VH-VL binders against q9h9l3. Designs and how they scored, part 283

Target 1, 176 residues: q9h9l3
Amino acid sequence: PRKMVAIDCEMVGTGPKGHVSSLARCSIVNYNGDVLYDEYILPPCHIVDYRTRWSGIRKQHMVNATPFKIARGQILKILTGKIVVGHAIHNDFKALQYFHPKSLTRDTSHIPPLNRKADCPENATMSLKHLTKKLLNRDIQVGKSGHSSVEDAQATMELYKLVEVEWEEHLARNPP
Below, E stands for the ipSAE of ESMFold2; O stands for the ipSAE of OpenDDE; V2 stands for 0.75 times the mean of E and O plus 0.25 times the DockQ between their complexes.

## First folded at step 16 (VH-VL)

Design y89 (framework fv_fezakinumab; at its last look DockQ between E and O 0.77; V2 from the best seeds 0.80)
Fold by ESMFold2, look of step 16:
Structure y89 (fold): chain C 176 residues (1-176), chain A 123 residues (1-123), chain B 111 residues (1-111)
Amino acid sequence: as target 1 above (176 residues)
Amino acid sequence: QVQLVQSGAEVKKPGASVKVSCKASGYTFTSYYMHWVRQAPGQGLEWVGWINPYTGFEEYAQKFRGRVTMTRDTSISTAYMELSRLRSDDTAVYYCARSGTYYYDSGPRFDPWGRGTLVTVSS
Amino acid sequence: QAVLTQPPSVSGAPGQRVTISCTGSSSDIGLGYDVHWYQQLPGTAPKLLIYDNSNRPSGVPDRFSGSKSGTSASLAITGLQAEDEADYYCQSYDSSLEGWVFGGGTQLTVL
């Protein structure tokens, strides 16, 4: 059995008009929700829009942030060989400039049994906030001060646990 | 039509450097990664490294670290690979190849490939 | 020397089935990284044939198929045709080498 972790990233806007998403925070938790990694990360490009209302990233966080290349190396070392759980996780991998094996990737935004438990259409893309409220009776991402990537990673792991047995069996029958 | 057009063949002496170009068209250059792969005459494929044209972030195969530099000029949608301190065993066809940056859009597979640039190293 | 091991050559008569193996290690295929396959006709650049173990890009006939298990992958070609005569390369990612790796290539001959 492979070890399992959950990841969540926060992005800032780079590029023209701040429309390109670049990694500015990453949090990783283990199966029990213990924090394995939580760092602010300095993008390799100029930050145009901190997106603070959603990202929680402010200029002061970047002053001592870990440079992207160093942080990426640290993060990939943790992820290598593990089942990685996330919500819309391929955005996180894109921000890391890394492709994790599909067979080791679990995306809570695309798990039909999880949607079914939430009384949602099986193939709809559901927000982490909505699934967490519906299935865990927990409010996350509250207010306009930004998301906590630790909180979001922990919620994502708990959501996956609700369907873990069924979904792991499904993936064994239907390798991605 | 997605297309990768590479610079022409080069002949170099041992100890020199070569810089190969790869001009992209038919897609947004900064939205995809660019890889370099070489093939010595009669031999197989060997990955040299990659660059993210948007950020300039690069990674090189261990064998080439210290001798290869990958760069780009986004104003002309062109990627470059420079190999220094050339040896006779660097004689090869050097290909550029595109990969996706996102699982739901192309993913990590190499498609398309350039036609290749022959670099010959001889005294 | 190639990181992924392929047979140097395989052959088959028209209409037959052939398979090409690709064997890696616990740091690449065995760690879960996907396998991609490329076809290279003489004097041409490689062309994507199979990606993510078993997916066919548009224009690749369904007589080409791929699979992966453990530390190995396999390319199968059914209904072998003369036009299939080419070199075939597997590719994966290797965490120990921190990079993309290819098989040594397999020369397919159609008898």
Scores: ipSAE 0.783, ipTM 0.897, lowest interface PAE 1.1, mean pLDDT 93
Fold by OpenDDE, look of step 16:
Structure y89 (fold): chain C 176 residues (1-176), chain A 123 residues (1-123), chain B 111 residues (1-111)
Amino acid sequence: as target 1 above (176 residues)
Amino acid sequence: QVQLVQSGAEVKKPGASVKVSCKASGYTFTSYYMHWVRQAPGQGLEWVGWINPYTGFEEYAQKFRGRVTMTRDTSISTAYMELSRLRSDDTAVYYCARSGTYYYDSGPRFDPWGRGTLVTVSS
Amino acid sequence: QAVLTQPPSVSGAPGQRVTISCTGSSSDIGLGYDVHWYQQLPGTAPKLLIYDNSNRPSGVPDRFSGSKSGTSASLAITGLQAEDEADYYCQSYDSSLEGWVFGGGTQLTVL
């Protein structure tokens, strides 16, 4: 059986006017919520906007941050061959400049049974914060200090576990 | 119309370097990856590497690491591939090709392709 | 040299059905990565023919079809026409190489 991991990334702004989203932290947890990876990552370009209020990233976190290419290699080794669970995960993969097999990807922002369980429209895109509150009765991403990618990854995995059986059966009948 | 216009044919001596350009038009240059693929005469396609014009991130096939450098100039929507220490078996048509940055934006399929640039390495 | 394996050549008469196989490994097609197919007419650049295993870009006739199973993919051409004479390449991503890989190419001859 394939192992499952959940991933969440934080990005900072680079490039002109800080419009480029560059990976600055990546957290990966296993099926039980144990942290497999959690590193600050140094973008290859100058950081224009730390986006601290959302990302939680500060300048001090970049002092000993892992260079992007090194971090990318480490992360890819962890993800390869696994079912990867994430929320709006295309953003994470894009930031990693990485392609994971679609058949091994689970995006909790696009799982109709999950939305249904949360009394939300099945085809709506709900936030991780909202789903976590509704289904797990847990508050995440609180305060103004930015997100915790570990917390978000753990929440994402817990949400997926709620619909895992149903969704995996659906995917087996309807492979992407 | 999406177009990739490549520079003209090159003739080089062994040990020299060659730099091929690929100018993109008809789409947002920084929204797609640019790949380089070569094809030796009568042979198949060989992936050389790719670059993200938005971030500048580049990745090369192991075979070419240390000899190839991919760059871009976003101001003129142009990608470059430079291959150094040329040898006779580097003789090939070199193609640039566009792909998406993720599955939702064209994914890793190559479309379109440039018309190719013939690089001939001979003593 | 090519990571993906294709037959060097296939042939068929006009109107016939031909298939081109593409065999990968557990680190590419077998890992779940999608397969794309390209057509290269003589003296021209490759052209996207099939993407994501079985999808056709606009302008590609429906007599071209693709499929994937296990570690292999297949391109099928029905109603073979003279203009189909070309080289065909499959393509995927190899996780072990961390890069895109092509098949060796198949030369299709229309008899």
Scores: ipSAE 0.845, ipTM 0.925, lowest interface PAE 0.6, mean pLDDT 94
ESMFold2 (binder alone), look of step 16: mean pLDDT 91; pTM 0.929

Design y91 (framework fv_fezakinumab; at its last look DockQ between E and O 0.83; V2 from the best seeds 0.80)
Fold by OpenDDE, look of step 16:
Structure y91 (fold): chain C 176 residues (1-176), chain A 123 residues (1-123), chain B 111 residues (1-111)
Amino acid sequence: as target 1 above (176 residues)
Amino acid sequence: QVQLVQSGAEVKKPGASVKVSCKASGYTFTSYYMHWVRQAPGQGLEWVGWINPYTGFEFYAQKFRGRVTMTRDTSISTAYMELSRLRSDDTAVYYCARSGTYYYDSGPRFDPWGRGTLVTVSS
Amino acid sequence: QAVLTQPPSVSGAPGQRVTISCTGSSSDIGLGYDVHWYQQLPGTAPKLLIYDNSNRPSGVPDRFSGSKSGTSASLAITGLQAEDEADYYCQSYDSELEGWVFGGGTQLTVL
């Protein structure tokens, strides 16, 4: 069986008025929640908005940050060939400017059995925070210091594990 | 209508540089990647590289690294590919082609294509 | 040169069924990346024919179909017509090269 990892990324604002979402941190954990990767990443363009309230990214984090192209290479090396779990993961892949095979992607924001387990509408898009609280009885993304991508990646993996068997069977019968 | 309009044919000497342009219309230029693909006479398609007009990120095939530079001007929705140190085997039709940024838009399929720009390298 | 392997040529008579194979590796098609197909009429730019293994863009007749299995993909053309005479290219993404790759192309001749 293929190895499974979970990913979560934090973005800052670049470009005109900071409307461009650029990767500034990426965290990857394995099936057990062990951190495989956790780096601050330097965007190729000037940062206009650190979005600290949400991203947790500050100017000081960029001082020794890994240049984007280097980080991208490192991250892709980790992700290649693996089942990648994430929440609204298209945002992460978009920030990485990367395409992962659809058949190897698991988005916890679009898993009906997961929503059902959380007593939410199956076709609704629920937040990671809400699902984590409901199903894991854990609070994430608390306070005003911004998100922890490691914490979010770990939560995402744990959520997926709750429905892994059922969902993998479903996907086997209904490949994307 | 989505269109990619490329610059005209070029004739260059070996060692020179060529810069081909691709002007996009009919869609949001910064919402899609721009790819460059070339085709030597009587040969197949060869991917050269891509650029994200939104972020400015560019990535090139190994074969062209060090010789190719892809840029864009968002104010006029135009992408550029510059190839330097030209040699005879660079003679080809160069195409620009659009693709999505992820699977939820148009994904990594190339559509549409420009009509191509013939670049001839001869001594 | 091409990472994906296609037969150089195929031929068929009008009304017949022809298939074009596209063989990849464990780093592209075999890894799970989708395959796209392009048609290139003589003297023209390529045109998207099939995307995501088996989907047809608007305007493409249903006599064109695509499939994928393992490390290979296939384009099938039923009810072959004279206008189908063209070059056909498969495309995928290669994880080792970190870029898109094309097949060598197949020239389809309608007899």
Scores: ipSAE 0.848, ipTM 0.925, lowest interface PAE 0.6, mean pLDDT 95
Fold by ESMFold2, look of step 16:
Structure y91 (fold): chain C 176 residues (1-176), chain A 123 residues (1-123), chain B 111 residues (1-111)
Amino acid sequence: as target 1 above (176 residues)
Amino acid sequence: QVQLVQSGAEVKKPGASVKVSCKASGYTFTSYYMHWVRQAPGQGLEWVGWINPYTGFEFYAQKFRGRVTMTRDTSISTAYMELSRLRSDDTAVYYCARSGTYYYDSGPRFDPWGRGTLVTVSS
Amino acid sequence: QAVLTQPPSVSGAPGQRVTISCTGSSSDIGLGYDVHWYQQLPGTAPKLLIYDNSNRPSGVPDRFSGSKSGTSASLAITGLQAEDEADYYCQSYDSELEGWVFGGGTQLTVL
């Protein structure tokens, strides 16, 4: 059986008016929630907006951060051949400048059975914070000091486990 | 109309370098990746590498690492590929091709392609 | 050697159906990476024909279709026409080579 990991990334604003999201932190956990990777990452271009209220990234984190090319290589080696779970995960892959196979991708923001367990509209796009509170009785992303990508990756894995059997069976019948 | 216009044919001697240009129009140049693909006479297609025109981040096929450099000038929406230490088996048509950066826009497919630039390496 | 394997040539009479295979490995198509197809008319640049295994871009006739299974993909052309005479290339991503890979190309002849 394929191994499964969960990923979460924090982005900073680059480009004109800081509108482009560039990778500045990445955390990967295994099925049991153990941390496999957690690094601050220096984007290959100038940071216009640290987005600290959401990202938790500050200038000091970038001083010794791993350069993007090196970090990307390390991350992709971990992800290759694995089922990767995330929340709105295609944004994480865009920030990595990488296209992971659709058949090996699991996005907790797009799983109807998960929404049903949370008593939410089946086709709504629900936030990680909301699903985690409803289904795991945990508060994540508390305050305005930024998110923890480790905490978010762990929550994402636990959410997926709630629907894993049903959703894996669904995908086997309905390949992406 | 989305268009990629490449520089003209080049004739080079072994050991020289060549720099091919690809000017983009009809779309936001920095929102898509640019790839380079070559085709030797009578042969198939071979991926050389890509550049993110926004950041300048580049990634090259293993065969070309150390000999190829991909750059761009965003002020004129132009991507460049430079190949150094040329040898006769580098004779090929060199194409630029655009891909998306995100599954929900254009994804990883190559569309459109430039018309190609013939580079001939002869002694 | 091309990373993906295609037959070097195929042929068919006008109106017939032909298929072109594209065989990869467990590190590319077999790992789940999508397959794209390009048509190259003589003296021209490649043109996108099929993407993400089976999708047709606007302007490509529905007699072109694609599929993928296991480590292989297939391009099918029905109602064969003289204008279909071209070279056809498949493309995917390979995780061990860390890059985009092409088939060796298939020359289609319309008899």
Scores: ipSAE 0.742, ipTM 0.899, lowest interface PAE 1.4, mean pLDDT 92
ESMFold2 (binder alone), look of step 16: mean pLDDT 91; pTM 0.934

Design y92 (framework fv_fezakinumab; at its last look DockQ between E and O 0.84; V2 from the best seeds 0.79)
Fold by ESMFold2, look of step 16:
Order: structure tokens, then sequence, then C-alpha cells
Structure y92 (fold): chain C 176 residues (1-176), chain A 123 residues (1-123), chain B 111 residues (1-111)
């Protein structure tokens, strides 16, 4: 059986008008929520908008951040061969400039059984904050300093565990 | 329409360098990856590497590291591949090919391809 | 040596069915990476034929089909036509090599 990890990333704005999302922090946790990786990452291009209110990224974090190329190598080595759980996870893979196998990818923003447990419409895209509050009775992303990717990755793993048996069986019957 | 137009054929001596260009049109150049793939005469396809035209981030197949450099000029929507210290077994057609950056937007498949640039390495 | 293994050649008469295999390993196809197929007519660049294992781009006739299972993929061509004479390549991603990988190519001859 494959090992499972959860990932969450924080992005900053690069490119014209700061509209491109570039990786500036990545956190990976194992099935039990232990931190396997947590680094600030220096994008290969100029940061236009730190997006600090949501990203938690500030200029001082970038001073000694791991260069993107090095960080990407470290992260991909951890992800290879594993089931990777995330929330809106394809944005994380796009920021990593990496295509993880669809059959090994789990996205808590698009799991109908999880929405049902939260009394939400099955096809709605629900925020991590909302699902975590409703299903785990926890408040995440609190305060004025932005999101914590460690906290978010841990919450994502706990949410997936609520539907893991049902969803893994569904995917076995309906390969992506 | 989406097009990749490559520079013309080149003849080089062993030890020289070659720089091949690939001009993109009909789409947003910086929104897709650019790959380079080569094909020696009568042989199969071999992936050389890719570049993200937006950031300039590049990644090369292990066989070519230290000899290949991929760059681009976003002002003219052009990608470049330079191969140095040429050997006779570098004689090949060099293709550029576009891929998506996201599974839901073209994904990792190569479409379209340039027509190729023949590089001949001989004395 | 090509990372993905294809037969060097296949042949069939007009109207017949042929298949072309593409065998990888546990670090590429077997790890779940999708397979794409390209047709290369003589003297031309490759053209996308099948993507994500089984999808046909618009303009590719339904007599071309693809599938994937385990560490292998297959391209099937039914109703062979003279115009199908070409080289066919499979392509995937390999995690050990950290890059895109191709099969060695298959020459299809229509008899």
Amino acid sequence: as target 1 above (176 residues)
Amino acid sequence: QVQLVQSGAEVKKPGASVKVSCKASGYTFTSYYMHWVRQAPGQGLEWVGWINPYTGFEFYAQKFRGRVTMTRDTSISTAYMELSRLRSDDTAVYYCARSGTYYYDSGPRFDPWGRGTLVTVSS
Amino acid sequence: QAVLTQPPSVSGAPGQRVTISCTGSSSDIGLGYDVHWYQQLPGTAPKLLIYDNSNRPSGVPDRFSGSKSGTSASLAITGLQAEDEADYYCQSYDSTLEGWVFGGGTQLTVL
C-alpha cells in the first residue's frame, strides 16, 4: 500500500500586476500530521505582491529562503510514489511546475462525500477553513498574519481521513 | 493560429556550439512550457529539456546537463536552445514542442511541435 | 536505449487491425503517469495522436484508440489505411529520470 502525505503551499504574486502565483512556502505532513518538510522558498522571478494577508509571506522570509530549483527537488523527492492530499491541490502542483499522477492525487476541495458530511452541496467548492470548522470543530487561518501551510496541511490530512475508506473505494471503481 | 517556427538548418564542426530558435505565435508565449526534443537520423525521439518562458526556469535531461542552455526572449516570443562542445552524435533534428503547465489546461502532452531544425556535426 | 519499450515494427493489410505496445516500469507508467502517442509521417514533425492514455484530439478519427494498464499502454488502429504508414511513439514521465521519456518508436507498414 502507498504511503500518504498532505501538502499545502503559500504563493506570492509575480509577473504583470502580481497576478501569477509563485511558490514561496511549502509544507508537507505525513499521515499522522508530523511535519516532513516546511521551507520558505525564493521564487526565480521578481516578487511583485507578497500577498501577506493571506500568504503570511514577508520580505524577511525571502532573505534566506531556499532557491526554487533546490526546494523543488527536495519536495518532489518526498512526493514521488506517494498519495498526495491537498486542498485545491492542482494549484500547488502548478506552482511546483510538476505533474503528479492523477491516480495518486486527492483534492479535499472536490470530494462529494466530504461535502455531504459537512451538509454542503456535493458539487460546491468549499474552503478549507469552512470544512475544518464544520467537520473538525477547529478554527484555522486565524489572526492577521496570513495562513500557516503547516496548519493547513495538517487540517487537510484530517479531513481526508474522514472519507478515506469511501473515497479510496470510489477511485478504485472509477480510476481518474 | 498556434505556430512554432524554428530557425534554419546548421552545419557545425566538432567542438563548436549551435543555438536553435523557436518563435511562437497564436497564443500567450509565457503561459505554456517549451520543450526541446531531438531525433538523430533514423532514430527515435529523445527529450532534451524544458523552459518556463515566464520565469526562465529550466530543467534538462541528465545526459545534456553541462552542455545545453535553454533561454528565451519574451519580447519576441522566442525560445532558444544552445548545445556546446558538439560531437558527431549530436547530428539530429531538434524540435521545439509546447506543453501545458496544468492538467486542466493542456497538461504535459506535446502539442504543437515545430517543424525541426537539422543540425549536422561533421568535419 | 529508449526508456519505454515498443516493437520496432508492425504491419497489416488495409482494413485490418493492429496494435502497438508501449511497456514502461514502476517509475513511469507503473507509477501512474499518463501515456501520450504521436504519429510521425515520413519527413515531418511528430503530431499528437492520443493523450492522457485514451483521448483523441479533434480531427483524429475514432479508429485510433489507446489504453493503459499496469506498466503498459497500447495503441490500436482499426480499418488500416495507406495513409497510416508512419512511425508511432509513446511518451510518458519517469520519476527516476525526472523527465519526459519516449518509446523507441514503431514503424507501421500497410501491406
Scores: ipSAE 0.737, ipTM 0.897, lowest interface PAE 1.4, mean pLDDT 92
Fold by OpenDDE, look of step 16:
Structure y92 (fold): chain C 176 residues (1-176), chain A 123 residues (1-123), chain B 111 residues (1-111)
Amino acid sequence: as target 1 above (176 residues)
Amino acid sequence: QVQLVQSGAEVKKPGASVKVSCKASGYTFTSYYMHWVRQAPGQGLEWVGWINPYTGFEFYAQKFRGRVTMTRDTSISTAYMELSRLRSDDTAVYYCARSGTYYYDSGPRFDPWGRGTLVTVSS
Amino acid sequence: QAVLTQPPSVSGAPGQRVTISCTGSSSDIGLGYDVHWYQQLPGTAPKLLIYDNSNRPSGVPDRFSGSKSGTSASLAITGLQAEDEADYYCQSYDSTLEGWVFGGGTQLTVL
């Protein structure tokens, strides 16, 4: 069976007015929640907006940050061949400027059985914070210091595990 | 209408450099990746590399690393591919082609293609 | 040179069914990456024919179909017409090369 990992990324603003979302941190955990990767990443362009209140990224984190292209290579080596779980994961992959096979992707923001379990509309897009609170009775992304990508990745994996059997069966019958 | 308009044919000597342009219209230039693909006479398609016009990120096939440089000018929605240290086997039609940034837009399929730019390298 | 393998040529008579195979590996098609197909008429640029294994862009007739299984993909053309005479290329993504790869191309001749 294929190994499963969960990913969460934090982005900063680059380019004109900081509208470009550039990868600044990436966290990857295994099925048990063990951290496989957690690095600050240096964008190739000047950072205009650290988006600290959301990203948790500060200028000091960029001092010894891993250059993007190097980090990207490291991350891709981890993800290749694995089932990758994430929340609104298209944002993470976009930030990585990477394409993962659709058949090996699991987006917890688009899993109807997960929403159903949380007493939410099946076709609604619920936040990771909300689902984590409802289904795991855990508070994440609290405070004003920004998100923890490790915490978010772990939460995402735990949420998926709640519906893994049902969803994998569904996907087997209905491949993307 | 989405269009990719490429620069005209080039004739170069071995050792020289060539820079081909691809001007995009009919869509948001920065919302899609731009790829370069070449085709030698009577041969198949060969992927050269790609650039994200939004971020400036570029990635090249191993074969061309060190000789190719892809850039863009967002103000005029134009992508550029420069190939240096040209040799005879670089003679080919060079295409620019658009693809999506992820599966939710147009994904990694190439559409549309430019009409191609013939680059001839001869002594 | 090409990472994906296609037969160099296929032929058929008008009205017949022809298939073009595209064989990859465990690092591209076999890894789960989708396959796209392109048609290149003589003297023209390639045109997207099939995307994501089996989808047709607007304007592509339904007599063109694509499928994928394991490490290989296939393009099928039914009701072959003279206008289908062209080169056909499959495309996918290779995780080892970290880039897009094409098949060697197949020349389709309508007899």
Scores: ipSAE 0.825, ipTM 0.919, lowest interface PAE 0.6, mean pLDDT 94
ESMFold2 (binder alone), look of step 16: mean pLDDT 91; pTM 0.932

Design y93 (framework fv_fezakinumab; at its last look DockQ between E and O 0.67; V2 from the best seeds 0.00; counts 0 for: pae E 2.03 > 2)
Fold by OpenDDE, look of step 16:
Structure y93 (fold): chain C 176 residues (1-176), chain A 123 residues (1-123), chain B 111 residues (1-111)
Amino acid sequence: as target 1 above (176 residues)
Amino acid sequence: QVQLVQSGAEVKKPGASVKVSCKASGYTFTSYYMHWVRQAPGQGLEWVGWINPYTGFEFYAQKFRGRVTMTRDTSISTAYMELSRLRSDDTAVYYCARSGTYYYDSGPRFDPWGRGTLVTVSS
Amino acid sequence: QAVLTQPPSVSGAPGQRVTISCTGSSSDIGLGYDVHWYQQLPGTAPKLLIYDNSNRPSGVPDRFSGSKSGTSASLAITGLQAEDEADYYCQSYDNSLEGWVFGGGTQLTVL
């Protein structure tokens, strides 16, 4: 069986008025929640908006940050051949400017059985914070210091594990 | 209507450089990747590289690294591919082609394609 | 040269069924990446024919179909017509090369 990893990325604003979302941190955990990767990443362009209140990224984190292209290579090596679990994961892949096989992608923001388990509408897009609270009775993304991508990645993996058997069976019958 | 309009045919000497342009219209230029693919006479398609017009990120096939430079001007929705140190085997029709930025949009399929730009390298 | 392998040529009579194979490896199709197909009429630019293994863009007749299994993909054309005479290319993503790859192309001749 293929190994599973969960990914969460934090982005900062670059380009005109900081409207471009650029990768500034990436965290990857394995099936057990062990951290495989957690690095600050330096965008190729000047950072206009650190988006600190959400991203948790500060200027000091960029001092020794890994250049984007180098980090991208490192991350892609980790993801290759694995089932990648994430929440609204298209944002992470977009930030990485990377394409992972759809058949090996699991987006916890679009898993009807997960929403059902959380007493939410099956076709609704629920936040990671909400699902984590409802199903894991855990608070994430609290405070004003920004998100922890490691914490979010771990939560995402734990949520998926709740519906893994059912969802994998569904996907086997209905491949994307 | 989505269109990719490429610059005209080029004739170059070995060792020279060529810069081909691709002007996009009918869609948001920065919402899609721009790829470059070439085709030598009577041969198949060969991927050269791609650029994200939104971020400026570019990535090239190993074969062309060090010789190719892809850029864009978002103000006029135009992508550029410059190939330097030209040699005879660079003679080909060069295509620009659009693709999505992630699978949940339009994915990595190439659509549409420009009409191509013939670049001839001869002494 | 091409990472994906296609037969150089196939032929069929009008009304017949033809298939074009596309064989990859564990680093592209076999890794799970989708396959796309392009049709290139003589003297023209390629045109998207099939995307994501088996989907048809608007305007593509349903006599064109695609499938994928293991490390290979296949394009099937039923009810072959004279206008189908063209070159056909499969495409996927190769993780080892970190880029998109094409098949060598297949020339389809309608007899």
Scores: ipSAE 0.826, ipTM 0.920, lowest interface PAE 0.6, mean pLDDT 94
Fold by ESMFold2, look of step 16:
Structure y93 (fold): chain C 176 residues (1-176), chain A 123 residues (1-123), chain B 111 residues (1-111)
Amino acid sequence: as target 1 above (176 residues)
Amino acid sequence: QVQLVQSGAEVKKPGASVKVSCKASGYTFTSYYMHWVRQAPGQGLEWVGWINPYTGFEFYAQKFRGRVTMTRDTSISTAYMELSRLRSDDTAVYYCARSGTYYYDSGPRFDPWGRGTLVTVSS
Amino acid sequence: QAVLTQPPSVSGAPGQRVTISCTGSSSDIGLGYDVHWYQQLPGTAPKLLIYDNSNRPSGVPDRFSGSKSGTSASLAITGLQAEDEADYYCQSYDNSLEGWVFGGGTQLTVL
């Protein structure tokens, strides 16, 4: 009965040598893959490295982007009280400056049953691209124009559904 | 030797403002959140709010919105809390405390704490 | 009023075990937020004692332990010593208040 969403974010480089990751796009989808939120976000700090090859973020995307404080408020309202699914999701929460409850967090990069279905060691950290190809027979992040956070969030939700019953039961027995 | 050094005690009249400082050392100031927590005499701990020193982003407990402002100066690794329109029930020790920015980087727990700054509001 | 409920005081003789409860709601501990505990000796700042429900920072003896279940958490102290006499606070995050929240504090007296 608790509602579930999937989130994916794209980051740009800020701070010294562009090594700090700052939120520049966020996409949220519901259980059925419908888009609930998809916005470009203007970081509060100077962008040093757009990281376009991976992020897909370009200078023109920032012209009308939603300021971080406003976007964060909108995003957190959607996440509040929900199970949130993501891939390496700690990076997304750090970029949002937000601590989501561990018991309501699902990270497809760290689910042993999902790795097992993909014929991978249970403790291996697998990329979203690899898991999606192996388990959904689907190519994501194709080309050199950067990732789509909508595509990635949708893929993440579909991956979680493959192990949802088993993993939810495991977490009920083994609270984080 | 992570340390938070706070400004000295202050005595204020009702209606005035106070600005308390918290200077950080022994770690990268902009990589952690800074929180403010107060404790009235003989009472418990009360969270006031936090600031991200890197971005300047702040968030306040609802009780203090409109009266509190949190700022920082990254050039001297110092966070500030200013409380306006002081009342006698604002008399308290005001602590700064550091938290991590995500679970795998010290997490949401408060460690360390400053030694506190006594603010007395009396007529 | 404190968001998390703690008994105002507990007491025990040297060498005994005491527990301090911390009760929240479905929007904080019950939603899955972790509980942290702080020890405050008279005239000093709070000090982190237990984090993430049950973890001890370096330098905290193993006679301090913590647990969480449902909407409640508990701090246990075994082998009570005179120096354990202090105030103890639990702390968590509350989603509806959008903030860090503390218990009202528990004064531990060693008899």
Scores: ipSAE 0.640, ipTM 0.866, lowest interface PAE 2.0, mean pLDDT 92
ESMFold2 (binder alone), look of step 16: mean pLDDT 91; pTM 0.935

